VH-VL binders against o27280. Designs and how they scored, part 37

Target 1, 266 residues: o27280
Amino acid sequence: MDSMNVPEVLEIKRIVEESESVKTFIFSWDFRREVRPGQFVMVWDFRDEKPMSVSLIDPVRSEIGISIRRVGEFTDRVHGLSEGDLLGIRGPYGRGFELMGRDILLVGGGIGMAPLAALADEATARGMRVDALVAARTADELLFLDRLEAAGVNISTCTDDGSCGFKGFAHERLLTLEENHDMAAVCGPEPMMFQVMRILDERDVPAQLSLERYMKCAVGICGQCCLDDTGFRVCAEGPVFWSQELSRVREFGRYRRDPAGRRVPW
Below, E stands for the ipSAE of ESMFold2; O stands for the ipSAE of OpenDDE; V2 stands for 0.75 times the mean of E and O plus 0.25 times the DockQ between their complexes.

## First folded at step 1 (VH-VL)

Design m31 (framework fv_marstacimab; at its last look DockQ between E and O 0.81; V2 from the best seeds 0.00; counts 0 for: pae O 3.0 > 2)
Fold by ESMFold2, look of step 4:
Structure m31 (fold): chain C 266 residues (1-266), chain A 119 residues (1-119), chain B 112 residues (1-112)
Amino acid sequence: as target 1 above (266 residues)
Amino acid sequence: EVQLLESGGGLVQPGGSLRLSCAASGFTFSSYGMSWVRQAPGKGLEWVSAISSSGGYTYYADSVKGRFTISRDNSKNTLYLQMNSLRAEDTAVYYCARLEDYYYGMDVWGQGTMVTVSS
Amino acid sequence: QSVLTQPPSVSGAPGQRVTISCTGSSSNIGAHYDVHWYQQLPGTAPKLLIYGNSNRPSGVPDRFSGSKSGTSASLAITGLQAEDEADYYCQSYDSSLRGSWVFGGGTKLTVL
């Protein structure tokens, strides 16, 4: 591999408004470049470049979808774009989710449902039974519910304020759900993922968790995405890690790092 | 042709250590889980250990937990079994097998390598 | 004791039908976990014979068939031939044993 891949400039084919704060940008994609759920792309708006989750993988229509939450200047600019506008995309990068068994539990918080929605499509196409616990602060922030329902996913919801489904945190709702899954996939706020992982470990359910860290090169050479204690690079050894791998990582669930490498509370 | 080839077996004293290798060819090794299965002389098959396709999740039979370590090097298409604190009851032919993730079956087997634990 | 129970031996004459049972529990066969069957010819490694309860890999004759009901599974061999003389193992997965692949004790098939 070269030390840096060059972004491909692609036209925004369609924009789906998932919520007030989340849009999915759909592009034509040549699937000779394989894409797997849990992998990410670097999105370039000709000024800055940020990692974004792949949320739609549709080889039949030759389409890929990238879901972006409006949280700052970069994402504000991208949210201001229209169909026909251009974005640079390089990737995909990282290790995607592995599927095992016949019953999978998905636990997603906020935008963390994006890679899990792609995984749900693959799991249902494989013939797996899929249960999803979809979490957010409020009902209007629950993502992909109609898409998951149409795919045949059994959905449970929870909201911090109780406006939809269980009132409380994802890990609290998880305690009231069935315990007999073959594996789980978890993506969302890191404190949520830590608590969910603890419960799944107690149940002996193998879990894969998708981490977010600062990324610059996305190909594993700059070291900006490294985890304490292990030297794992989120862009190369992750972003998806098994729960057994994360048990060795001191920072998981406790703190994060800014672009300068300083510890920052969650 | 899909092939698995075990090596590293031999004679070892109780309490000793041995490392088994399994060389894979003819398929994308990093896309499959892998397993070790053993068979004591004249006895049946006994599952020993399994590992996910990335190497990030491992499973062990109770009889070997804490003594054996499964690992893989996807860059070398090789599965390993590090066997420590060996006992006479570990004497067996050790097979590596390719694990089918959806069915939890073992669709490709090696020819095995013999481990004998005796003083 | 094996987690899955098989008869130690079965026998049949050429051309006959034989069956080999495999009995498990609610945490393996009785859950959603499939049963697989392996043939081990004398002096050789095991070979996958049936997977996913009833599916045959390429190259396995259709006189081998599998089925599953409740907590039990069965391998049937019709048109018995001398070369079918082998050991046969069933295998499943058990979630209650901290996630374990489990084998039956094996059945020696003798062709009379």
Scores: ipSAE 0.529, ipTM 0.807, lowest interface PAE 2.5, mean pLDDT 89
Fold by ESMFold2-Fast, scan of step 1:
Structure m31 (fold): chain C 266 residues (1-266), chain A 119 residues (1-119), chain B 112 residues (1-112)
Amino acid sequence: as target 1 above (266 residues)
Amino acid sequence: EVQLLESGGGLVQPGGSLRLSCAASGFTFSSYGMSWVRQAPGKGLEWVSAISSSGGYTYYADSVKGRFTISRDNSKNTLYLQMNSLRAEDTAVYYCARLEDYYYGMDVWGQGTMVTVSS
Amino acid sequence: QSVLTQPPSVSGAPGQRVTISCTGSSSNIGAHYDVHWYQQLPGTAPKLLIYGNSNRPSGVPDRFSGSKSGTSASLAITGLQAEDEADYYCQSYDSSLRGSWVFGGGTKLTVL
């Protein structure tokens, strides 16, 4: 009935190598089916299906892009594909980012820059001033710097080893940046997002955070739901949550779930 | 035509509750933040509460924080204000207003609904 | 009290120019947040008159203009007409207190 719940088999039109471990797969897209930054699609390789954030939204070329990091068997198989090969795509799903005000801070760690790159394009098209803090372990793991620069984004970089920009963690770099933003969007490892959220909360900056672990919950196929200590379920409305919503989730930034569903400290 | 229509006002005793509604038409409701602004008889405008376009972020004036709850149902194009523990000083006309998020201004206003808190 | 300060009243004769001031602080107008102006005719809802410091919505006569400098803004009305008799409110956004929409106390314009 709902055609967005059936995978459409699409040809890989172009592949962009973003780094040694990240590729962006580009497909023709019919924009009668709207897609917004922060939303995701389910990618099917005819064996397994995994959620992937949309990293490029280009209505002029009628294209979307999906950026995938090589981290396991599924992503290894997808990385082995070539232009002209086929993948199943269904969606988009989930709540996308909201834009408010005249200026926005983006804070991205590693592959978390993927949905934020799409958001940067929308924010700049709206006429917002965009500041991006791009964080990674090393310089060669920083993603989308050329694309952000081309969009007119004000870029700060941060690497754990000091190989590019500020030496240290994202939240340490954030403390040295100006405090005025109408809103922020954050995506990356959960401990990073927790520390960044604390600083933004103290600065009275409304923040949206993308929690990729809740993508399957948004499509109704989640067996593990994050509950606060009062039993409040937040997983159905993701992956993008406002900081106010996450303040009710006791385990955010403190625990993760292992494959067996047990709480494990970060 | 772009229109906002408030309802749910009336007379209520101190300590009582009321729920206001604002029905939106003529625009994509889910794309806009919304606000409630009140005006006591013979007095000026006072902002009460605001909500982001998704409903995920809410703002409250200090005078109503903990007593009032703003919410929205984008599938019904409707904004709500749940008012609890009402006080005589909450007596006012309550306006629904559409937020223009880039400027933080209010470009479309409803006609207002009167809330009277009296013994 | 109002966070933004307006004179409680202003008056003028038909054809004259009047100005209404709106004074804020470093957390609102001084933090580069825009000032918007609303006109409220007796017995009616407020209507957006000026947005983004100086922009007019469609249908607003060019007799109405807005300006902003430092922590203050001003609404100017030229060629004053009897129909302009109303209450005028400025509004901005305040970044302190986790964000607030703030109004001036309002100015009653009398056309004598």
Scores: ipSAE 0.520, ipTM 0.792, lowest interface PAE 2.9, mean pLDDT 88
Fold by OpenDDE, look of step 4:
Structure m31 (fold): chain C 266 residues (1-266), chain A 119 residues (1-119), chain B 112 residues (1-112)
Amino acid sequence: as target 1 above (266 residues)
Amino acid sequence: EVQLLESGGGLVQPGGSLRLSCAASGFTFSSYGMSWVRQAPGKGLEWVSAISSSGGYTYYADSVKGRFTISRDNSKNTLYLQMNSLRAEDTAVYYCARLEDYYYGMDVWGQGTMVTVSS
Amino acid sequence: QSVLTQPPSVSGAPGQRVTISCTGSSSNIGAHYDVHWYQQLPGTAPKLLIYGNSNRPSGVPDRFSGSKSGTSASLAITGLQAEDEADYYCQSYDSSLRGSWVFGGGTKLTVL
């Protein structure tokens, strides 16, 4: 079977309720097929197909987890599924996160914490010190806190309404933190990532950022996820980019293109 | 056998350019960061540049910033160092080295290639 | 002018114990960054001798040992042999230099 074109039909083993709007679907996985944090899979519900980040990689239990936020028709259908139901999974695709150094900072917003949670597991397993800045609109939208804590991650929370941790945005909280890290991984709303990247660049901290774009083929042939100026394909050259790469991307943090190719603001 | 092999060294005039290559074999090249280290004749080791496994992030010593460019082609298992605006003080044996991460140092070295900058 | 400081030379007779010091600062050795040691035989490329402060790669004899304390590291060689005559370099990472790999100035070991 060619993972590029043929989804594997997998049974949902477990469903974890992460928040009111986020569920993690657990699948058995053959780890002869390597998967890395930051990579994504195409999830097929036999009607439509959407890219989703891998949020759990467990070689011991031979499982992966895919965290999905309820945001539209496709995700509504998926959220209606139960354990034992079937989904099509093809992949993984894209460039995942790299781990360098001894200390890593994770900055995540909302569902952006999904790939970062997987990265946290790998980093801690390697003996790295992991600090995580977890941001959300409200306390009940903060994701993976128990999981991160159990892994030994040092967590700092940030909420827009101040219901948990620092009141404000992730980049504002970051400005209050003086400690530098060997590298950072960032994932969340693009305006957040843009501001966070600027701060990290000023501090000379290498940063990787995971972008979200409309994807159709996932294999770099359709061009739907191309970034302006560079021609980077989020599904092929990304979704994880280094800050040095994104500095060349005009649209980053400024606008995106919708399925029709029109420029739309964030 | 894990091996690195440098090439591209030679004699160049001040202000000139040179491109070094490092061919890797015996390991998954794309899984490792890489580094260039140089050694002037009769002197010690000096780190020059490093690049992440994917090539997405690069590091430079202050002495070469703006003049040298490190890159890699993982499909060819090759590391590169483009050296521009060369100076006499750039004269050295240039080694490529495998840099696993910040933890374990440089565990694989090439034989080195000599770069001489002279009028 | 190296960021890490080593004695320029050390010497010993066969069978003796010698030590090579490597002195850094709070931004490198004094931080959580490891120290590595390299052996460079005359006319050859450097070879990793000790990694992670005290670990030996495969093929390195146990008479070589490394240690780290505070802002300094040390390489010890017991049972000194003629083939140990070489240059030795310590190496670490410095966060104050915009993330730079840093070497000591090197130590020439002479076996008498």
Scores: ipSAE 0.066, ipTM 0.685, lowest interface PAE 3.0, mean pLDDT 93
OpenDDE, second read of step 2: ipSAE 0.005; ipTM 0.527
ESMFold2 (binder alone), look of step 4: mean pLDDT 93; pTM 0.951

Design m32 (framework fv_marstacimab)
Fold by OpenDDE, second read of step 2:
Structure m32 (fold): chain C 266 residues (1-266), chain A 118 residues (1-118), chain B 112 residues (1-112)
Amino acid sequence: as target 1 above (266 residues)
Amino acid sequence: EVQLLESGGGLVQPGGSLRLSCAASGFTFSSYGMSWVRQAPGKGLEWVSAISSSGGYTYYADSVKGRFTISRDNSKNTLYLQMNSLRAEDTAVYYCAKEYGDIPFDYWGQGTMVTVSS
Amino acid sequence: QSVLTQPPSVSGAPGQRVTISCTGSSSNIGAHYDVHWYQQLPGTAPKLLIYGNSNRPSGVPDRFSGSKSGTSASLAITGLQAEDEADYYCQSYDSSLRGSWVFGGGTKLTVL
């Protein structure tokens, strides 16, 4: 059995409160175990297990961060934890983002900014120019702004209520941006990603998109995260996909499968 | 020591095809983007094509779009350039070049000569 | 014709200082993109000489220096030596040609 499939019990080193509903849990990490932006880990609270994106990769401090949004029973329990408490972490899993070119555009919505924040750090470290469109419903839900700014990222904000930046949705803001990029990375609500992808395709901008699906095993065995028609497993072939791959996925932006395997619309 | 060794060059008629290979060693091949750059006899350097580390993205000069295909096999540490519908103006030494960060060509192979002539 | 413009040739005597210019536009050299330089000795493959406008890779003598200003870049060679006789190429990225790299036309340096 691969050692990466056994949860490692780790102590929560620090907790960063990103917003009212999002916390980043920081752990010491042995970087002999490679982790890439866009990959995910399985977080185990000794009762249940959920996939979470890596939002911080810091080889200097030998730390990783996992940002978790409070959305249900599992995350409620995790949000109740304190520094010094323990969690099980196994992974990382999945295909991460790939960087190419000189200029990169990041488009993130809500907690979708988690993997993109990690990607931003890598991109800026590589000397790339990074523009980030950060979207949320309200100003207080915008994530990682200070961190991104400190990294030298050029930030454009978008909020549904107009409380910060452009009033409207991410794809609407994107339409107002004239600059072209060599590559885009997108993560957020699937309807947002769908619209953003369309615009990027029309502009001939290569795009990678990180999908969210129900995951059980994380190792491509159970099939719970399979995408219709293609057979793509989000945990194995993803969660990061190229736009060309997603163009083959009928369900993308339209529906997903719930834990019982039922089709549910977005 | 980083080494790049091109092969597959030769004489071909217009409209013909060739497949170039570049064997890489001395570095983690799968971690770096790669490019092909060519130089016509007595002329300057011209970028031809690039491919990302995992092969997810490919780029082409306008002069070769639709005719050339760049690919890689990371398990074999090999870069490829499939050249179809070759033209006389494609005659050149073709260099394999390694990327480093945002530096496009920190190492070069010795090149392989492609001659397109009737 | 090349996207970046270089003089076709420059010459100098041993020990002298020579400069090779590279002129581009806002879409390539501009404010956001770095210029790199390559040396190509006769009958050999190009070699990275300067990267990131002014950085020297290991093994490159400090008598080679690069600079960038506006939409132009310059390679300076001080204490010119016979072994410096070669072709020199500037290179940058062009945003109008996404994913593409662009070279200057090359400059032949002759040591008199």
Scores: ipSAE 0.019, ipTM 0.549, lowest interface PAE 6.3, mean pLDDT 92
Fold by ESMFold2-Fast, scan of step 1:
Structure m32 (fold): chain C 266 residues (1-266), chain A 118 residues (1-118), chain B 112 residues (1-112)
Amino acid sequence: as target 1 above (266 residues)
Amino acid sequence: EVQLLESGGGLVQPGGSLRLSCAASGFTFSSYGMSWVRQAPGKGLEWVSAISSSGGYTYYADSVKGRFTISRDNSKNTLYLQMNSLRAEDTAVYYCAKEYGDIPFDYWGQGTMVTVSS
Amino acid sequence: QSVLTQPPSVSGAPGQRVTISCTGSSSNIGAHYDVHWYQQLPGTAPKLLIYGNSNRPSGVPDRFSGSKSGTSASLAITGLQAEDEADYYCQSYDSSLRGSWVFGGGTKLTVL
């Protein structure tokens, strides 16, 4: 529709293998189109187009990165690409994270650490103290630990199976953390985010939560990414929401959307 | 059409070894984790082992840890289970099963019978 | 011992409704991990019947439905048919067992 809605064909400058199932694709970017942590882009492989959160924002090098977990045919094809290959990118879209205070907690589950890694970079650049709780089912699914450490982030880990860090879920680990924060940002499976939100609400910590749902719309003109009680469209009014905005949403923590936009329980 | 075809089962003596294979077709094998699940005669399902899509990460039930080795060859679309130090308790039908992300077994093979007896 | 608890058997007549329960704990179903159900007809491999608590694969009739509440899940079969006579298994992920898939003990459904 406008310049942000026209795909730009970009060369894959570098590929970082984050895990067996996750790769970060890095592109040169013209920062006259500003990008904020928590926003997403549409990635086009010349057959199909999917929304992907921006996981790296580097104005000094003029680069952005997108981290993609291998889950189906589109992501399989993209994972098969090499440095020098081309992808179409349009955007950015969506509401990004807002930073406030001196002290932030990041709580990420699995691929949900991707947008939080970009946020960690911005928070540390602003001089904030950053604590990250990185959660996954197993140690090999913990993402961005080296990048977070390099940024000066204080890292706590937990794995469901106890293969790294605390044995248990993110919300169980959060209960053992001693420190209050001025704000939090949370991204991961909705059941995890719901449990974390409740603890943060009890601690009077304002939280922003990113809904990493499958979406068919990038510009907010279809209802497939709509939250049922409030009418919020993830691609237009999200994907980032304050915890108080989610407290009245019937779908949050109960349902997800499949690729066709159908409501499916957790 | 997704198909999984197990082979390599048979009769083996206690303490012996056996290698199972699972030939996969109809999907991008290298993109999905795989598991072995067994079922002793007249008993329920027991998960045995899993392997990540790349083959870099392997997981084992405590009952087989140190005796069984799961592996895969993505160029041949084939999953393997090397079974050593076999015991009578390992007698079961062994199923090859495809994982779909957080949904464990969307497709199963026909199974291959392993009998550990003299 | 199964980590997930199912009744060993259930029975019904053609046309009736039967429900099979699957009871877990705070480390699996209670931790919001999804529950999946498999049907095993005599002499055959298990077949995915319900995934992600309540979704049906293509070809599974809407007589089969799944639900989840708290630490438990259930499989409901309405309009019971002779062909439904089979073993049914629930499955989830358990955080206390090092990335392990866990099955229920199975329920034998007898169509009277």
Scores: ipSAE 0.005, ipTM 0.397, lowest interface PAE 15.6, mean pLDDT 82

Design m33 (framework fv_marstacimab)
Fold by OpenDDE, second read of step 2:
Order: sequence, then structure tokens, then C-alpha cells
Structure m33 (fold): chain C 266 residues (1-266), chain A 119 residues (1-119), chain B 112 residues (1-112)
Amino acid sequence: as target 1 above (266 residues)
Amino acid sequence: EVQLLESGGGLVQPGGSLRLSCAASGFTFSSYGMSWVRQAPGKGLEWVSAISSSGGYTYYADSVKGRFTISRDNSKNTLYLQMNSLRAEDTAVYYCAKTDFESGYFDYWGQGTMVTVSS
Amino acid sequence: QSVLTQPPSVSGAPGQRVTISCTGSSSNIGAHYDVHWYQQLPGTAPKLLIYGNSNRPSGVPDRFSGSKSGTSASLAITGLQAEDEADYYCQSYDSSLRGSWVFGGGTKLTVL
């Protein structure tokens, strides 16, 4: 019904290789269609369709960027594309991040840094002080460091193997940081987010977390992305949730639903 | 023109409950945070509670935590304050205020509604 | 007792300049947070007078000005008029109170 629900065929304007497994695809965008950090789009390669976070929002260049990690057949095909090739994009969908206060903390893991990078750009443009804890398994998987630095973000890195920054997990690094922020935005592996949220709650720091679930329709109709107990639809009420909302979601940090609707533990 | 109209105030006994409402108009209600600020007779202003634009997060002064609940219905352009376990010290005029969460000020205020807690 | 400290009262004659101080701490005014001022006429609701330390909303005369330095802020009123008689409140945000909006105790301005 809505024009936003019809895939628009767009040409890949540029491709940025962020890491060995992550590419950012840049498209021209008509900003009469508003897009916010934390929202997602449905990417269609004319065979299959997958939800992807917006990682770049550039009104000056009239561009958006979508960062995609190579994880399966769909993403393999997309990663095989070149500049000038076509993709279908519909959206944006979902609830994005809200900004408040003066000092914000971003905590991201792996591809979870995608929406946070977009948020960082907006926050810094508004004159906010932005600290970012960027986590990955290894140094070569850390995303958007140069971009974040260029934006004026204070970066702290964390790697599982200690190849860069703090050796350990994001929540462990967070425990070593004493500074309090007005709010936090978190995105990454759900076990990471769960631990980070607990720490932030103990510190009474308002936090927003972006969840990842299997999405089919993206418009709140099919119910495939519903969270147990609450009935929250990740595509409609999310993907960004306040910690207070997630406190009501019993499955958070415990399990998710697969495409067949089965419980799959994290 | 921005308008905020509070209602629901009145006389209540200690331990009682009241629910305040604030009807908003003249702006995109769902795009802004909202707050309740109160003023005891002859006293200064005291922030009571705030709620984000989406209603996703709520804030409370220590003096009302566990007793008061702020909520909003963006489809009705209405802000609410559920007040339970009321105390004499809660006696005040309660103002609804449009709140800028980014800059941290209250740019529009309602006329207020009087809440009296007395035996 | 209030998080922000104001003098309880100030006075001036018509045409004079008066200032109202607002003293905070490193967790509010001394932090990244701006100071805002409100005027409350007798029997009325507060009105935003100054926002962002020194900005005037539409309709506020330029004889009202605000400033911030360190952990303190100040409201200055020049060309004092009878209608300026009111209570004035400073307001900021406090990070130590985990997202609390905080007010000064208020200052009663009397025009002599």
C-alpha cells in the first residue's frame, strides 16, 4: 500500500570494504524519505530478501550506506556484486535510536557497529560527546574505526584475542570504565548486549539496544519476529528497544526463533 | 499555538491515589519528551517525572520513585501521571511541561492542577 | 537544599540593573549541561525566559540576558520594570542523579 513497501531498484554507487567479511554498499537516496539511525531496510537481490541496518546517512551527498556481513547464501551473492549493479531496497522500517543528553556511550560488537556508526554521525553533528566501545573477535574485524575517529568519537577497542585494545569481551571492558553517560546505545551479539545491559542498568544509565531477529514481512503483519511474553515485533516496535522494555522480554539473551519458529538458544 | 491542559487534581487522603492527565495540542506530541513538575504552596519548582517521546523510557525523582508512574498515549496526545500512596508532602500544583531532552529545558507549561493530600 | 543555589530575594528600582546568580556543581552546570531560566509571575505558571545559557525565546525582551561560567550562571535584567516583579528559577540537568532535571530554589524579585 505505502510506497515504502515497494522495493525500489537502486544502483550500487560505491562499495567500501570495511573488513574481510563486511562491505558497505552505498546508494543514492531521496531524503524526502526520512531515515533514522537504528532503522533497517529490506534488501532484495531479486531472489531473496533480508533486513539490513543502515550504517551511513549522508544528506549532504544524498547517500545511504548499508553494511552487510558475509554469513550465508544471500550475503554471498550480494558480496559478489560490483559498483553499478542493482539491488532492490524497501523501507526504512522499525524504530530507530533516540538521542538525549550530552554524553552518549556506544557499545558495538562486530556488524552491530553498523547502526551505531550512523548514530555516531548524528550525535556528533548535534554537538554531543560520543564515546564508543568497539568490540570484535580480532583486530581485523573491528569496524568503522577510521570513520568514527574522523567524526570525533572517542574510541575504545576490545578484542577477544587481545590483538587490539582490551583483551576480553565488551562487558568486561565496560566494567573497567568508570565514567557515566547520559545514555547508551548497544548493538551486537545478543549475549554481549545482555551483559552490557545488566551493567548499564546497575549504573542507572538509560540504554537502547538493537535486536536482531528473523524478519519476513518487516511491516508487523506476519509475526515471525515477535518476542515471547510481550508480543513485541522487532520490525515494528523495534529493532531498537529501551532497556526497560527488554526487561520484560524473557527470551532476551536466552534464545531466538529460527525461520521455522523453533527456539534456538544463543 | 502550543497548549497543555492538566486535569485530575483534587483532594485525597494520605495513602490514596490520583491520576493526572495532560492534553496537548499545537505541536507534534509524539516527537517530544514530556515532564511533570510540581510546586508546593509557597515553595519552589520540583521536577517529578519525565518520559521520552516514544514512551520507551521514564525518569523519576527519588521522592516519587515506586509511587508515581508516568505514561503517555501518543494517539490521544495525552500525558498521564498515576500517583499512588500519596503523602502530605505531595501536596502541590502539578504542571505538565513540554521537554526538550536534547537541550534539557521546558519550553511550554500548562496552567497546572492542584493536588491536596490531607486527612 | 536545592541542587542549584539562588539568592532568596533581590530588589531594584525601575530602570536599574539587577542580577540573579545560580550556583551549581561539576555534575550539573559545571558539566556539559546548559542553564535555563524561568519567570513565574504571581499566580501563574512558569514561563521559559532563557534557554541554553543565553538564548531568548520569542517574545522575551532583550533586557533579559543570561550567562554561564564554570559552575555558575547568572541572569541579568536591565532597565528594570514593574512587570518584572516575579519569581525566577534557574534549571539544569544533573548527571549524578541519573538523568534528573534540577531547579534552583528560586529568587523573588521585588521592584521598588
Scores: ipSAE 0.030, ipTM 0.633, lowest interface PAE 3.6, mean pLDDT 93
Fold by ESMFold2-Fast, scan of step 1:
Structure m33 (fold): chain C 266 residues (1-266), chain A 119 residues (1-119), chain B 112 residues (1-112)
Amino acid sequence: as target 1 above (266 residues)
Amino acid sequence: EVQLLESGGGLVQPGGSLRLSCAASGFTFSSYGMSWVRQAPGKGLEWVSAISSSGGYTYYADSVKGRFTISRDNSKNTLYLQMNSLRAEDTAVYYCAKTDFESGYFDYWGQGTMVTVSS
Amino acid sequence: QSVLTQPPSVSGAPGQRVTISCTGSSSNIGAHYDVHWYQQLPGTAPKLLIYGNSNRPSGVPDRFSGSKSGTSASLAITGLQAEDEADYYCQSYDSSLRGSWVFGGGTKLTVL
């Protein structure tokens, strides 16, 4: 598919400030190119290109949204843009989330709530009951709470510093929540996802986890997004993996890859 | 081996100008961001300016914005800092640093070049 | 005045453990930006000691370790040696428009 491989120059239709460090950029989209929650696009500012998860999928308004956290030069440049400015978008890429059953648990940390917000919209539209555990380091870093509430999602929060909701980590909060879910979807820092996966495995809840670490290529050409044990490439075979697949990966939850492909401890 | 060699420092009067250079070797210069970090005598480190791998985007500390200009020549593997309207508080050792922009750290540093702004 | 706050000095005897703190705010460490640490031996340029909160470059001994929680970070040095006597700087990124790389004021480690 040509449209997946060639960047299309799109006008920024609307910018939503989600927090002091996160903005959602909204574009008109031709839904003849289907986009699923959990997929990503390559964002091109005419100098550098980076993978970003799709956080809004609205075929009725013909819009997609891409949420971007400010973490360095590329994202700072993009955050400096205004409505009416242009960005190149290529994709979508990767496999999206799969939905099953009647009840779903979403567990998101920080910017990991971005792809889960899109998933919440789809799950709700399918008539599923959606429970979300939203985790962040501080209260001002909790994302999409108003959007999730508007979608009919039952929300629990936790912050590392106790500034909002439960004081502690997502997996600690999860231990105090109801066990009744047909499936779960998890996205956030890899150590958080590893601990959450272990609890869900013990409860026999099938889970899909989205890996956001160093996705420097869109088609799996570079080795930076490769998972050590399985040979899975996050950009080609992910970013969404079932927990059964990740249980075989020695790298998951223990270390990550830097831009040079070196193993780096969490 | 990664090597960064600064030059162009010296004594200059307040209101004067200097241009610093940093010659880079041992890595693909055009693939990495670069920065200038300074240290006044007996004081701590202060980030001054940064430039992207292509030279397309530049950053400046508020203390130097409008007076200093960072630039690079990827064909010569050289980083520059043009310093205008120099003040006594600009007196410092200026370090050239290879910069990982996505993670935000400085992995290799030059030996520094001394800039003294005095009458 | 630095954006990140460090104690001006710390001391320990050979073989002991010391910890150096780095306190930031919601616009830097609290905004998800990683903390990095540099060692500056007397009369030399700074050297990267820890990056990405807790990672060591090749050649840095495992007795150096980093951690981060909320708006603060710490550098721990175990088994102190005389050659560890140096200035130590934390560094992060501040989320102001166009951004800024920010350093702590530095901590002088004296090995008694």
Scores: ipSAE 0.000, ipTM 0.384, lowest interface PAE 19.6, mean pLDDT 83

